VHH binders against Jacalin-related lectin 10 (JAL10). Designs and how they scored, part 32

Target 1, 292 residues: Jacalin-related lectin 10 (JAL10), of Arabidopsis thaliana (Mouse-ear cress) (q8gwi7)
Amino acid sequence: QKLDAIGGKGGKQWDDGADHDNVAKVYIRGGLEGIQYIKFDYVKDGKTIDASIHGVSGSGFTQTFEIDYQNSEYIVSVDGYYDKSGTMQALEFKTNLKTSEVIGYPKGTTKFSLGGVNGKMVIGFHGSAGKVLNSIGAYLTTAPPTKSQLVGGLTGGEPWDDGSNYDGVKKISVTYISTLIRSINVDYEKDGQVVTRYHGMKNGDTEEFVIDYPNEYLISVEGTYNILPDDNVLVIRSLIFKTSKGRISPTYGFVSGTKFVLESQGNAIVGFYGRDGGAFDAIGVYFSPIPS
Below, E stands for the ipSAE of ESMFold2; O stands for the ipSAE of OpenDDE; V2 stands for 0.75 times the mean of E and O plus 0.25 times the DockQ between their complexes.

## First folded at step 20 (VHH)

Design g4 (from j4 with L2V A14P T19R V20L G35A S37Y E44G T62S K86R M92V Q116L G121S; framework vhh_vobarilizumab_d1; at its last look DockQ between E and O 0.51; V2 from the best seeds 0.66)
Fold by ESMFold2, look of step 20:
Structure g4 (fold): chain B 292 residues (1-292), chain A 121 residues (1-121)
Amino acid sequence: as target 1 above (292 residues)
Amino acid sequence: EVQLVESGGGLVQPGGSLRLSCAASGFTVSSNWMAWYRQAPGKGRELVAYIYTGGSTEYADSVKGRFTISRDNAKNTLYLQMNSLRPEDTAVYYCARETYTYGSETYERYWGQGTLVTVSS
């Protein structure tokens, strides 16, 4: 998706294109009368791609803003400030993790926001520039899912990972015994079809939690983990699920030990990963933005 | 043959006490994970108290500080001492044995027949 450039009409058009995986770094040089130039380093196939300088490369100090693209940081929006003469006077970049300094002097300007579309990230920029930056636009793409921390016993059992390439969760079946979780069975939706993944042992008490996907999304996994006294091993003891409609599952298993919450505001859970050693040792999730 | 026979239930006033017993045969109580469950009318069966092979115990929050699980190896018997009883403790109480080993697919649970505890004014 190409967002039109916002700002003044002056200068020459420039276009870095959309054939990038992410933005790695932003270089901005402000001046007395506006943003003098901007440059973006992009990411493609794990390599940094240096784009052209847009504007003039004069004297002064270049401010930079680094995006930790290797750890799933990406730009979600840019706030811009332009004046009546058509000069971009200030910029502020926002990522999913942090916000840059305001670069430049926004007083007496028109503010705009570029991007900020739920579930989207910026992968390219375009605009116009001459002696100063006049306008800026963006290319958006769907942001990748993110991975939660792993909670529970981190050394017992064998790892498993369903991945994140599912549209949503339709049902979770939990098998437990008196004081611990034995397994989960997850029904995912992918391209209109149900895909089932099972992790753990089948014997125990089994209960189901059905989610009315796509009208309802799984948004939270909570529970507890604790040492099994006789085995001296950390395992998941209880689980509880919450949905976008405010529904809460029963507590499966037995509440004991350290509480955890796996939840990310504005995101649904679209995948699970964990460890399984005959008890359910550890759990983690993948988050993806809920469609607006 | 594994058998679990509960006894000691009855009618008690709020604030009173009862001691439940579970006589076990066909296995050794101290070598197994043992539990007390309860089931109120129209409700599911819930864990009340648990004792592991090594003697560590766990309790449901609703009974913590009021109930004590214990065992007597000489009699091969599990106990539940219930103090400060409340009307919501009214239920059929079940003794349970569980076999579980971390890293193993093995799991079995055996239930007793239950003993009724009624807490009413």
Scores: ipSAE 0.654, ipTM 0.873, lowest interface PAE 1.3, mean pLDDT 90
Fold by OpenDDE, look of step 20:
Structure g4 (fold): chain B 292 residues (1-292), chain A 121 residues (1-121)
Amino acid sequence: as target 1 above (292 residues)
Amino acid sequence: EVQLVESGGGLVQPGGSLRLSCAASGFTVSSNWMAWYRQAPGKGRELVAYIYTGGSTEYADSVKGRFTISRDNAKNTLYLQMNSLRPEDTAVYYCARETYTYGSETYERYWGQGTLVTVSS
């Protein structure tokens, strides 16, 4: 997806393209007369690629903004400030994890926002520049899956992780006893094939929650976790699932203790991870943007 | 033969109290994991409260602070004291004995016939 360049008129067109996997680093040289130049290091196939500067190197200040692309950080949006002459005066970058400082002098300028589309990340830039940066646009792609927090018993049992390399969830089989969750079996969709993952103890009552993928997506996991009185172990006690169509599963297990909700607006659950120690100790999920 | 017989159900006004009893035979209540369940119309059966062999208890969040599970060893009877009753507490209440061990493959459950509790003005 190409977003049109925003800013003033003038300068020569530049275009770094969209054939990148991420942005690794931003270089900005600013001054009293505006942003002198901008430069990006991109990521392709796990390697950084140096791009050319856009603008002119003058007697200003240099500021850098690093994106931890190796830990799933990516740019989601850019705020800009340009003056009446159409010169870019300041920029601010926002990632999924942090926000840069405002780089430049935004006073007396018009503000704009580039990007900020749910489930999208920036993978390239284009714009115009001469002696100063005049305009900036961006290329977007689907953002990678994000990992939720792990909830429940964080130290007991053994960890497991199905990963996020699935297209969606088709079915969840929950095994539970009166007081707690024993296990979950998850049927994933991957490239038109069903992949099943098994986790936890098999003894108990088992119920299935079917999701009509790709017409319906799993979007929320709720429940409770609490210490078992006699065993003194912290485990998942209840689970509830919700879908993009507003369907809600039955309550599985025993509603007791600390409530939790794992959900992310605009995203579907595409993977599970957790801990298993005879009981279901802990649970987490991977979120991925729902296809438009 | 294992038998569980509930009693004490009835009609009560909101804010009222009721005490349910579960008379057990064929086994010793104090030597087993015991519980109260309830099933409201159109809903699934849910665990309300339970008591371990050692006497530890746990309650569903929905009834915590209002209900009390207890047992009389001499009478081999399980009780559920229900205070501050609400319309949403309306259900058939069941007592149950369950046999399972943490991490074990053994799991058995015995039910009573149930007793109806109606909370209405």
Scores: ipSAE 0.762, ipTM 0.922, lowest interface PAE 0.5, mean pLDDT 94
ESMFold2 (binder alone), look of step 20: mean pLDDT 83; pTM 0.818

Design g5 (from j4, 18 letters changed; framework vhh_7b18_3; at its last look DockQ between E and O 0.70; V2 from the best seeds 0.64)
Fold by OpenDDE, look of step 20:
Structure g5 (fold): chain B 292 residues (1-292), chain A 121 residues (1-121)
Amino acid sequence: as target 1 above (292 residues)
Amino acid sequence: QVQLVETGGGLVQPGGSLRLSCAASGFTVSSNWMAWARQVPGKGLEWVSYIYTGGSTEYADSVKGRFTISRDNAKSTVYLQMNSLKPEDTAVYYCARETYTYGSETYERYWGQGTQVTVSS
């Protein structure tokens, strides 16, 4: 997706393109006359690409904004300020994890926002520049899945991780007893095929929660965790699942202890991870934007 | 052979009390997990309370402070004292015995036939 450039009409057109996986670093040279130049380091196939400067190198201050692309950080939006002459005076970058300082001098300017589309990330920029930066636009793509917090027993059992490389969840089979969750089996959709992953013990009551993918998405995992008496282990005690169509699963297990909710507005659950010992110790999920 | 027989159900007004009994035979109550569950027809099973072999007890949040599980080893009976009953407590209540070992796949459960509890004005 290409977003139109915002700002003045002056300068020469520049375009870094959309053939990138992420943005790694932003360079901005600012001055009293406006932003002199902007430069981006991009990421492609796990490597950083050093791109050209847009504008001119002159006297002023240089500031950098680093994006931790290796830890799934990405630019979500850019706020900008330009004056009556159409010169970019200041920029501020927002990622999914942090916000940069306002770089430049925004006083007496017009403010704009570039990006900020739910479920999207910036992977490239375009615009115009001469002696100063005049305008800036962006290329967007679907944001990668994000990892939730892990809830429950964080130190017991063995860790497992299904990953996030699935299109959706089609079915969850929950095995439980009177006091706790024993296991979950998840049927994922991947490229038109079903992939099943198994975690935990098999004996107990087993119930299935079917999700009508791709017409319906799993969006929430709720439940409780608490110390199991006598064994003195912290484990998942109950689970509830919710879908994008407002369906709610039965309550599986025993509702006791600390309540948790794993949910992200506008996103679907596309993967699970957790810890497994003598019981289902801990649970986490991967979120991905729901396709529009 | 393992047998569980629930009794004590009935009709009560809101705020009333009932005591359910589960007569167990074929095993030693004090050596097993004992639990109470309830179910409304057409709805999922809700686990209410359990008493562990060591005597530890837990309660679902929905009944905590109102229900009490106990056992009489001499009588081989498990009890559920239900106080401050609410209409939403209406269900068939079941007694269950569970054999469970942490870290093991082994698991067995036995059920009673259930007893109806109705809370209505």
Scores: ipSAE 0.652, ipTM 0.878, lowest interface PAE 0.8, mean pLDDT 94
Fold by ESMFold2, look of step 20:
Structure g5 (fold): chain B 292 residues (1-292), chain A 121 residues (1-121)
Amino acid sequence: as target 1 above (292 residues)
Amino acid sequence: QVQLVETGGGLVQPGGSLRLSCAASGFTVSSNWMAWARQVPGKGLEWVSYIYTGGSTEYADSVKGRFTISRDNAKSTVYLQMNSLKPEDTAVYYCARETYTYGSETYERYWGQGTQVTVSS
């Protein structure tokens, strides 16, 4: 998705394109006459691409802003400030993890926001520049899935990981006993096919929670974890699921100990990971933006 | 054969007390998880309390401070002392035995026949 450039008229058009996986670094030189140039390093196939300078290069001090793309950081929006003469006077970059300093001098300017579309990230920029930066636009794509923290017993059992490469969750079957969770069986959809993944022990009481995918999304996994008294091991004691339609599953297992909630605004759960050692020791999820 | 027989149910006024007994045979009580569950007809089952093999206990929040599970191994009997009873405690109460070990596929559950508890004026 291409967002039109915002700012003043003037300068020569430039376009870094959209054939990138992420932005690695931003270089900006601002002064009393406005933002004098901007440059972006992009990422493609794990490799940094050194793009062109836009504006005038010369003597002066350049501010930089690094994006930790290897740890799932990405730009979500840019605030810009331009004046009546068509000069970009200041910029501020926001990622999913942090906000840059305001670079430049925003006094007496028109403020705008570029991007900030739910579930989208910036992978390229375009705009216009001459002696100064005049305007800036962006290319957006769907943000990659993100991995939740792992909750529960972090040392017991063996790790497992379904990954995040599913379109959504169609059904969760939970096997539990009176005091704890024994297993989950997840039916994912991938390219119109059901993919089933099973984690844990087979015996107990089994209940199904069906999600009307793609009209309904799994958005929350909640529950409790606590020490299991006889075995002195930390395990998941209860689970409850919530969907985008406000549906809530029964509580499986027995509410005991520390409460947890795995959810992320605007995101659906598209994968699970965890630990399993004869009880259901730990659980985590992958989030992916819900389509607009 | 495993057998669990509940007794001690009945009609009691709000604020009153009852003691349920679960006579067990065919197994060693102290070697198993023992539990009480309750059910209002047409509603789901609620697990109420547990006593584990080592003697540790757990309770549902709805009964904490009012109910006490205990066992007498010599008499092969599990008890549920119910104090400060409320109308919401009205249910059929079941004794259960559960056999579970962390890391094992093995899990078994056996139910008693139930005993009715009615809390009303």
Scores: ipSAE 0.583, ipTM 0.842, lowest interface PAE 1.7, mean pLDDT 89
ESMFold2 (binder alone), look of step 20: mean pLDDT 82; pTM 0.822

Design g6 (from j4 with Y102W; framework vhh_8h63_2; at its last look DockQ between E and O 0.92; V2 from the best seeds 0.79)
Fold by OpenDDE, look of step 20:
Structure g6 (fold): chain B 292 residues (1-292), chain A 121 residues (1-121)
Amino acid sequence: as target 1 above (292 residues)
Amino acid sequence: ELQLVESGGGLVQAGGSLTVSCAASGFTVSSNWMGWSRQAPGKERELVAYIYTGGSTEYADTVKGRFTISRDNAKNTLYLQMNSLKPEDTAMYYCARETYTWGSETYERYWGQGTQVTVSG
């Protein structure tokens, strides 16, 4: 997806293209007369690629904004400030994890926002530049799923991972006994078909939590984990699920120990991973942006 | 044959105390996981307190500091001492034995018939 450039009409057109996997680093030299130049390091096939400088290298200070692309950080939007002449005066970058400082001098300027599309990430830029940066546009692509932390007993049982290659969660079946969670069965939707994955022990009380995908999304997994006294093993003791429609599941298991919340604003849970044995030892999830 | 027989329930005023008992037969209380659950009208059954074979205990947050679970090995009986009772503690109280093998799908839970506890406000 190409977003039109915003700013003035001056300068020559530049286009870094959309054939990248991510943006690794932003270089900006700001001045009193406007942003002198902007430069990007892109990511392609796991390698950083240096792009050309856009603008001129004059006297000034270069500020940088680094994106931790190796840890699934990506730019989601860019805020800009341009003056009445159409010269870019300042830029601010927002990633899924952090926000840059305002780079430049936003004095007497018009503010704009580039990007900010739910479920999208920036993978390239285009615009115009001369002696200063005049305009900036962006290329967007679908943002990849992100992996949560693993919560609970991190060494007990055996690891499992359903991955993130699903469109959504349709149903969770929880098996539990009086004091702990024993298993979860997850019904995923993938390409219009239901895929079921089973994890943990089968015997116990089983209850189902149904999600009305695609009208409703699983967005949160909460619960507690604690040591079983006699066994001296750390396991998931309780679970609660929440949906995009505000539905909350019953509390499964026994609320005990440390509370946890696996949730990411604006994202849905599209996969599970964890550890299991005689009990459900640990749980993690994959997040993906909810389609707009 | 396994049996759990609860007793000691009744009507008590708020702030009062009550002890319910669970007499077990067919198995040894001290050799099994034992627990007290309760069910109020229109609500789901909830675990209140339990005791492991090793003697360690745990309580629901709603009763922590007020209730005490214990067992008498000689009498093969489980107890729940309830202090500072509240109207919201009103429920049928059930005794349970639960067995499972670590690393196995084997599982069994056995319930008593329950004893009614009513706390007046």
Scores: ipSAE 0.792, ipTM 0.940, lowest interface PAE 0.6, mean pLDDT 94
Fold by ESMFold2, look of step 20:
Structure g6 (fold): chain B 292 residues (1-292), chain A 121 residues (1-121)
Amino acid sequence: as target 1 above (292 residues)
Amino acid sequence: ELQLVESGGGLVQAGGSLTVSCAASGFTVSSNWMGWSRQAPGKERELVAYIYTGGSTEYADTVKGRFTISRDNAKNTLYLQMNSLKPEDTAMYYCARETYTWGSETYERYWGQGTQVTVSG
């Protein structure tokens, strides 16, 4: 998706294209008379792609903004500030993790926001520039799912990972005994089909939590983990699930020890990973933006 | 023949104390994971106190500091001492045995018949 350039008229059009996986770094030269130039380093297939400088190249102060693309950081939006003469006076970049400083002098200007569409990231830029940057536009794509922290016993059991390539969660079945979780069984939807993944041991009390996907999304997994006294190992002791409709499951298992919450604002849970073997040792999730 | 027989329930005023007992036969209490659970009318059964083979104990937050689980190997009996009782503690109290082994699919749980505890205001 190509967002039209916003800003002043003037300068010559430039276009870095959309054939990139991410943005790695932004270079901005600013001054009293406006943003002089902008340059982006992009990522494609693990390699850095240097785009051209857009604007004047010369003396001045250059400010940079790095994107930690290897740890799933990406640009979500750019705020721009242009004046009546058509000069871009300031820019501010926002990622899923942080916001840059406002670079330049925004006072007395028209502010606009480029991007900021839930679940989208910027993979390219275009605009117009001459002696200064006049306008800027963007190319958006769907942001990839992100991985939560892993909670529970991080050394016991064997790792497993359902991945994140599912449309959503339709049902979770939890098997537990008096003081710990034994297993989970997750029904995912993928391309109109149910895909079932089972992790852990089968014997115990089993309860189901059904989610009305796609009208309802799983948004939170919380619970506790603690040392199991006789075995002296960390395991998941309890689980509780929450949905986008405000529904909350019963607490499965037994509340004991350290509380955890796996939740990300604006995101649904679309996959699970963890560890099991002696018990249900650890759990983590994948987040993906909820469709608007 | 495996059996768990609870006794000692009754009517007690709020703030009072009561001890319930669970006499076991067919297995050794000290060699098993043992617990007390309760079920009030219209509610799900919930674990309130638990003792592991090694003697470590755990309690639900709602009873911590007021209830004490213990066992007597000579009598092969599990106990629940309940102090500072509240109307919310009114329930049928069940003794349970669990046969748990780390890393194993094997698992069984056995319940007693329960003993009623009623706490009046």
Scores: ipSAE 0.713, ipTM 0.898, lowest interface PAE 0.9, mean pLDDT 91
ESMFold2 (binder alone), look of step 20: mean pLDDT 81; pTM 0.793

## First folded at step 21 (VHH; framework vhh_8h63_2)

Design h1 (from j4 with W33Y; at its last look DockQ between E and O 0.92; V2 from the best seeds 0.76)
Fold by OpenDDE, look of step 21:
Structure h1 (fold): chain B 292 residues (1-292), chain A 121 residues (1-121)
Amino acid sequence: as target 1 above (292 residues)
Amino acid sequence: ELQLVESGGGLVQAGGSLTVSCAASGFTVSSNYMGWSRQAPGKERELVAYIYTGGSTEYADTVKGRFTISRDNAKNTLYLQMNSLKPEDTAMYYCARETYTYGSETYERYWGQGTQVTVSG
């Protein structure tokens, strides 16, 4: 997705393109006359690519903003100020994890925001520049799935991971006994086909929670975890599921111990990971933006 | 042969107390996971209280602080002492033995026939 450049009409057009996986670093030289130049280091196939500067490399100080792309950080939006002459005066970058300082001098008369689309990340920039930066635009792509924290017994049992390479969850079958969760069976949607993954022990009471994918998405997993007496192991004791349509599953298992909530605003759960052994020990999820 | 026989149910006024019992035969109560569940009209059966082999107990939030599960090993009997009873506690109360082994898929639950508890407002 290409977002139009915002700012003045002066300068020559530049375009770094959209053939990148992420942005690694931003270089900005700001001055009293405006932003002198902007430069980006991009990420492609796990390597950083050094792009050319856009503007004029004159006297001044360069400020940098680093994006921890290795830890799934990405630019979500860029805010800025430009003056009546169409000169960019200041920029502020927002990632999914942090916000930069305002770089430059926010003395412009017009404030703008570039990006900020839910579920999207910036992977490239374009614009215009001459003696100063005149305009800036961006290329967006779908943000990658995010891995939640793992909750429950973090050391017991054996780890499992379904990954995030699914389009959605179609059905969850929960097997449970009076005091704890035994297992989950997840039917995923992948490229129009159903993929089933099963984790945990099979014996117990089993109930199904069906999700009307693609009209409905799983968005939340709640529950409790607590020490199982006698065995002295920390396990998932109860689970509750919520959908994008506001449907809430029954409470499976037994509410006991510490409550947890795995959810992410604007995102759907597209995968599970966890630990299982004598019981369902731990649970985590992958979040992905809900398609609009 | 396994057998669970509940007793002690009845009509009680709100705020009152009642103790239900479950006499077990064919197995040892203290050697098994035991629990009380209840089913109110139009509702699903819910676990009320549980006692583990080691003697640890757990309670549903709705009864915590009011109900006490215990066992008498000599009598091979499970008990549920219910205090400060409320109309919403009205239900059929069932005793259950649940066989569970950590690390194994083995599982079995055995239910009694239940005893009716009615709390008038």
Scores: ipSAE 0.716, ipTM 0.900, lowest interface PAE 0.7, mean pLDDT 94
Fold by ESMFold2, look of step 21:
Structure h1 (fold): chain B 292 residues (1-292), chain A 121 residues (1-121)
Amino acid sequence: as target 1 above (292 residues)
Amino acid sequence: ELQLVESGGGLVQAGGSLTVSCAASGFTVSSNYMGWSRQAPGKERELVAYIYTGGSTEYADTVKGRFTISRDNAKNTLYLQMNSLKPEDTAMYYCARETYTYGSETYERYWGQGTQVTVSG
């Protein structure tokens, strides 16, 4: 998806294209008379690609903004500030993880936002520039799923991983005993079909949490983990699920020890991973942007 | 034959104390995970106190500092000492035995018949 350039009408058009996987780094030279140039390093097939400088190449101070693309960081939006003469005076970049400084002098200008489309990331830029940057536009694509940290017992049991290639979660069945979680059973939807994955031990009390997918999404997994006293092993002790409709499950298991929360603004949970050694040792999730 | 027999329930005023007991037969209390759960009318049964075979204990947040689980291995009996009782502690109190081994499918749970605790006030 190509977003039209916004800003002033001056300068010559430039276009870095959309054939990139991500943006690695932004180079900006700003000053009192405007943004003098911008340059982007892109990512393609795991390697960086130097794009052209857009604007005036010369002596001066260049600020940079690095995107940790190897750890699933990507640009979601850019705020821009242009004046009546058609000069871009300031820029601010936002990623899924952080916000850059405002580069330049935005006072007395027209502000706009480029991007910020739910579930999308920037993979290319275009615009116009001459002696200064005049306008900037973007190419968007669907953001990939991201993996949460793993919480709980990180050394006990055997690892398992359902992956992130599911459309959503339809149901979670939790088996527990008085003091801990024994297992989960997850019903995913994939291409209109139910795919079921089971992790843990069979015996205990089992309860279901049904999600009205696709009208409702799983967005949060919370709970606690603690040492199981007689076994001296760190395991998940309790779980709570939350949905996009504000529904909250019962607390499964027994609240004990360290609290964790696995959630990400604007994202649904589309996969689980963890460890299982006879209790439910550890849990992690995959996030994917909620469609809109 | 396995049995769990609770006793010691009754009516107590808010702020008061009460001890309930669970006499066990057919198994050894110290060789099993033991717990006290309670169920108020119209509510789900909830664990309030638990003792592991090694003697470690755990409590629900709602009763920490007020309730104490203990066992007398010579009498094969489990106890729950309840202090600073509140009307919300009113419930049927059940003794439970669990058998559980980390890394195993093994799990069994047995409940007693319960003893009623009523806190008025």
Scores: ipSAE 0.710, ipTM 0.901, lowest interface PAE 1.1, mean pLDDT 90
ESMFold2 (binder alone), look of step 21: mean pLDDT 80; pTM 0.788

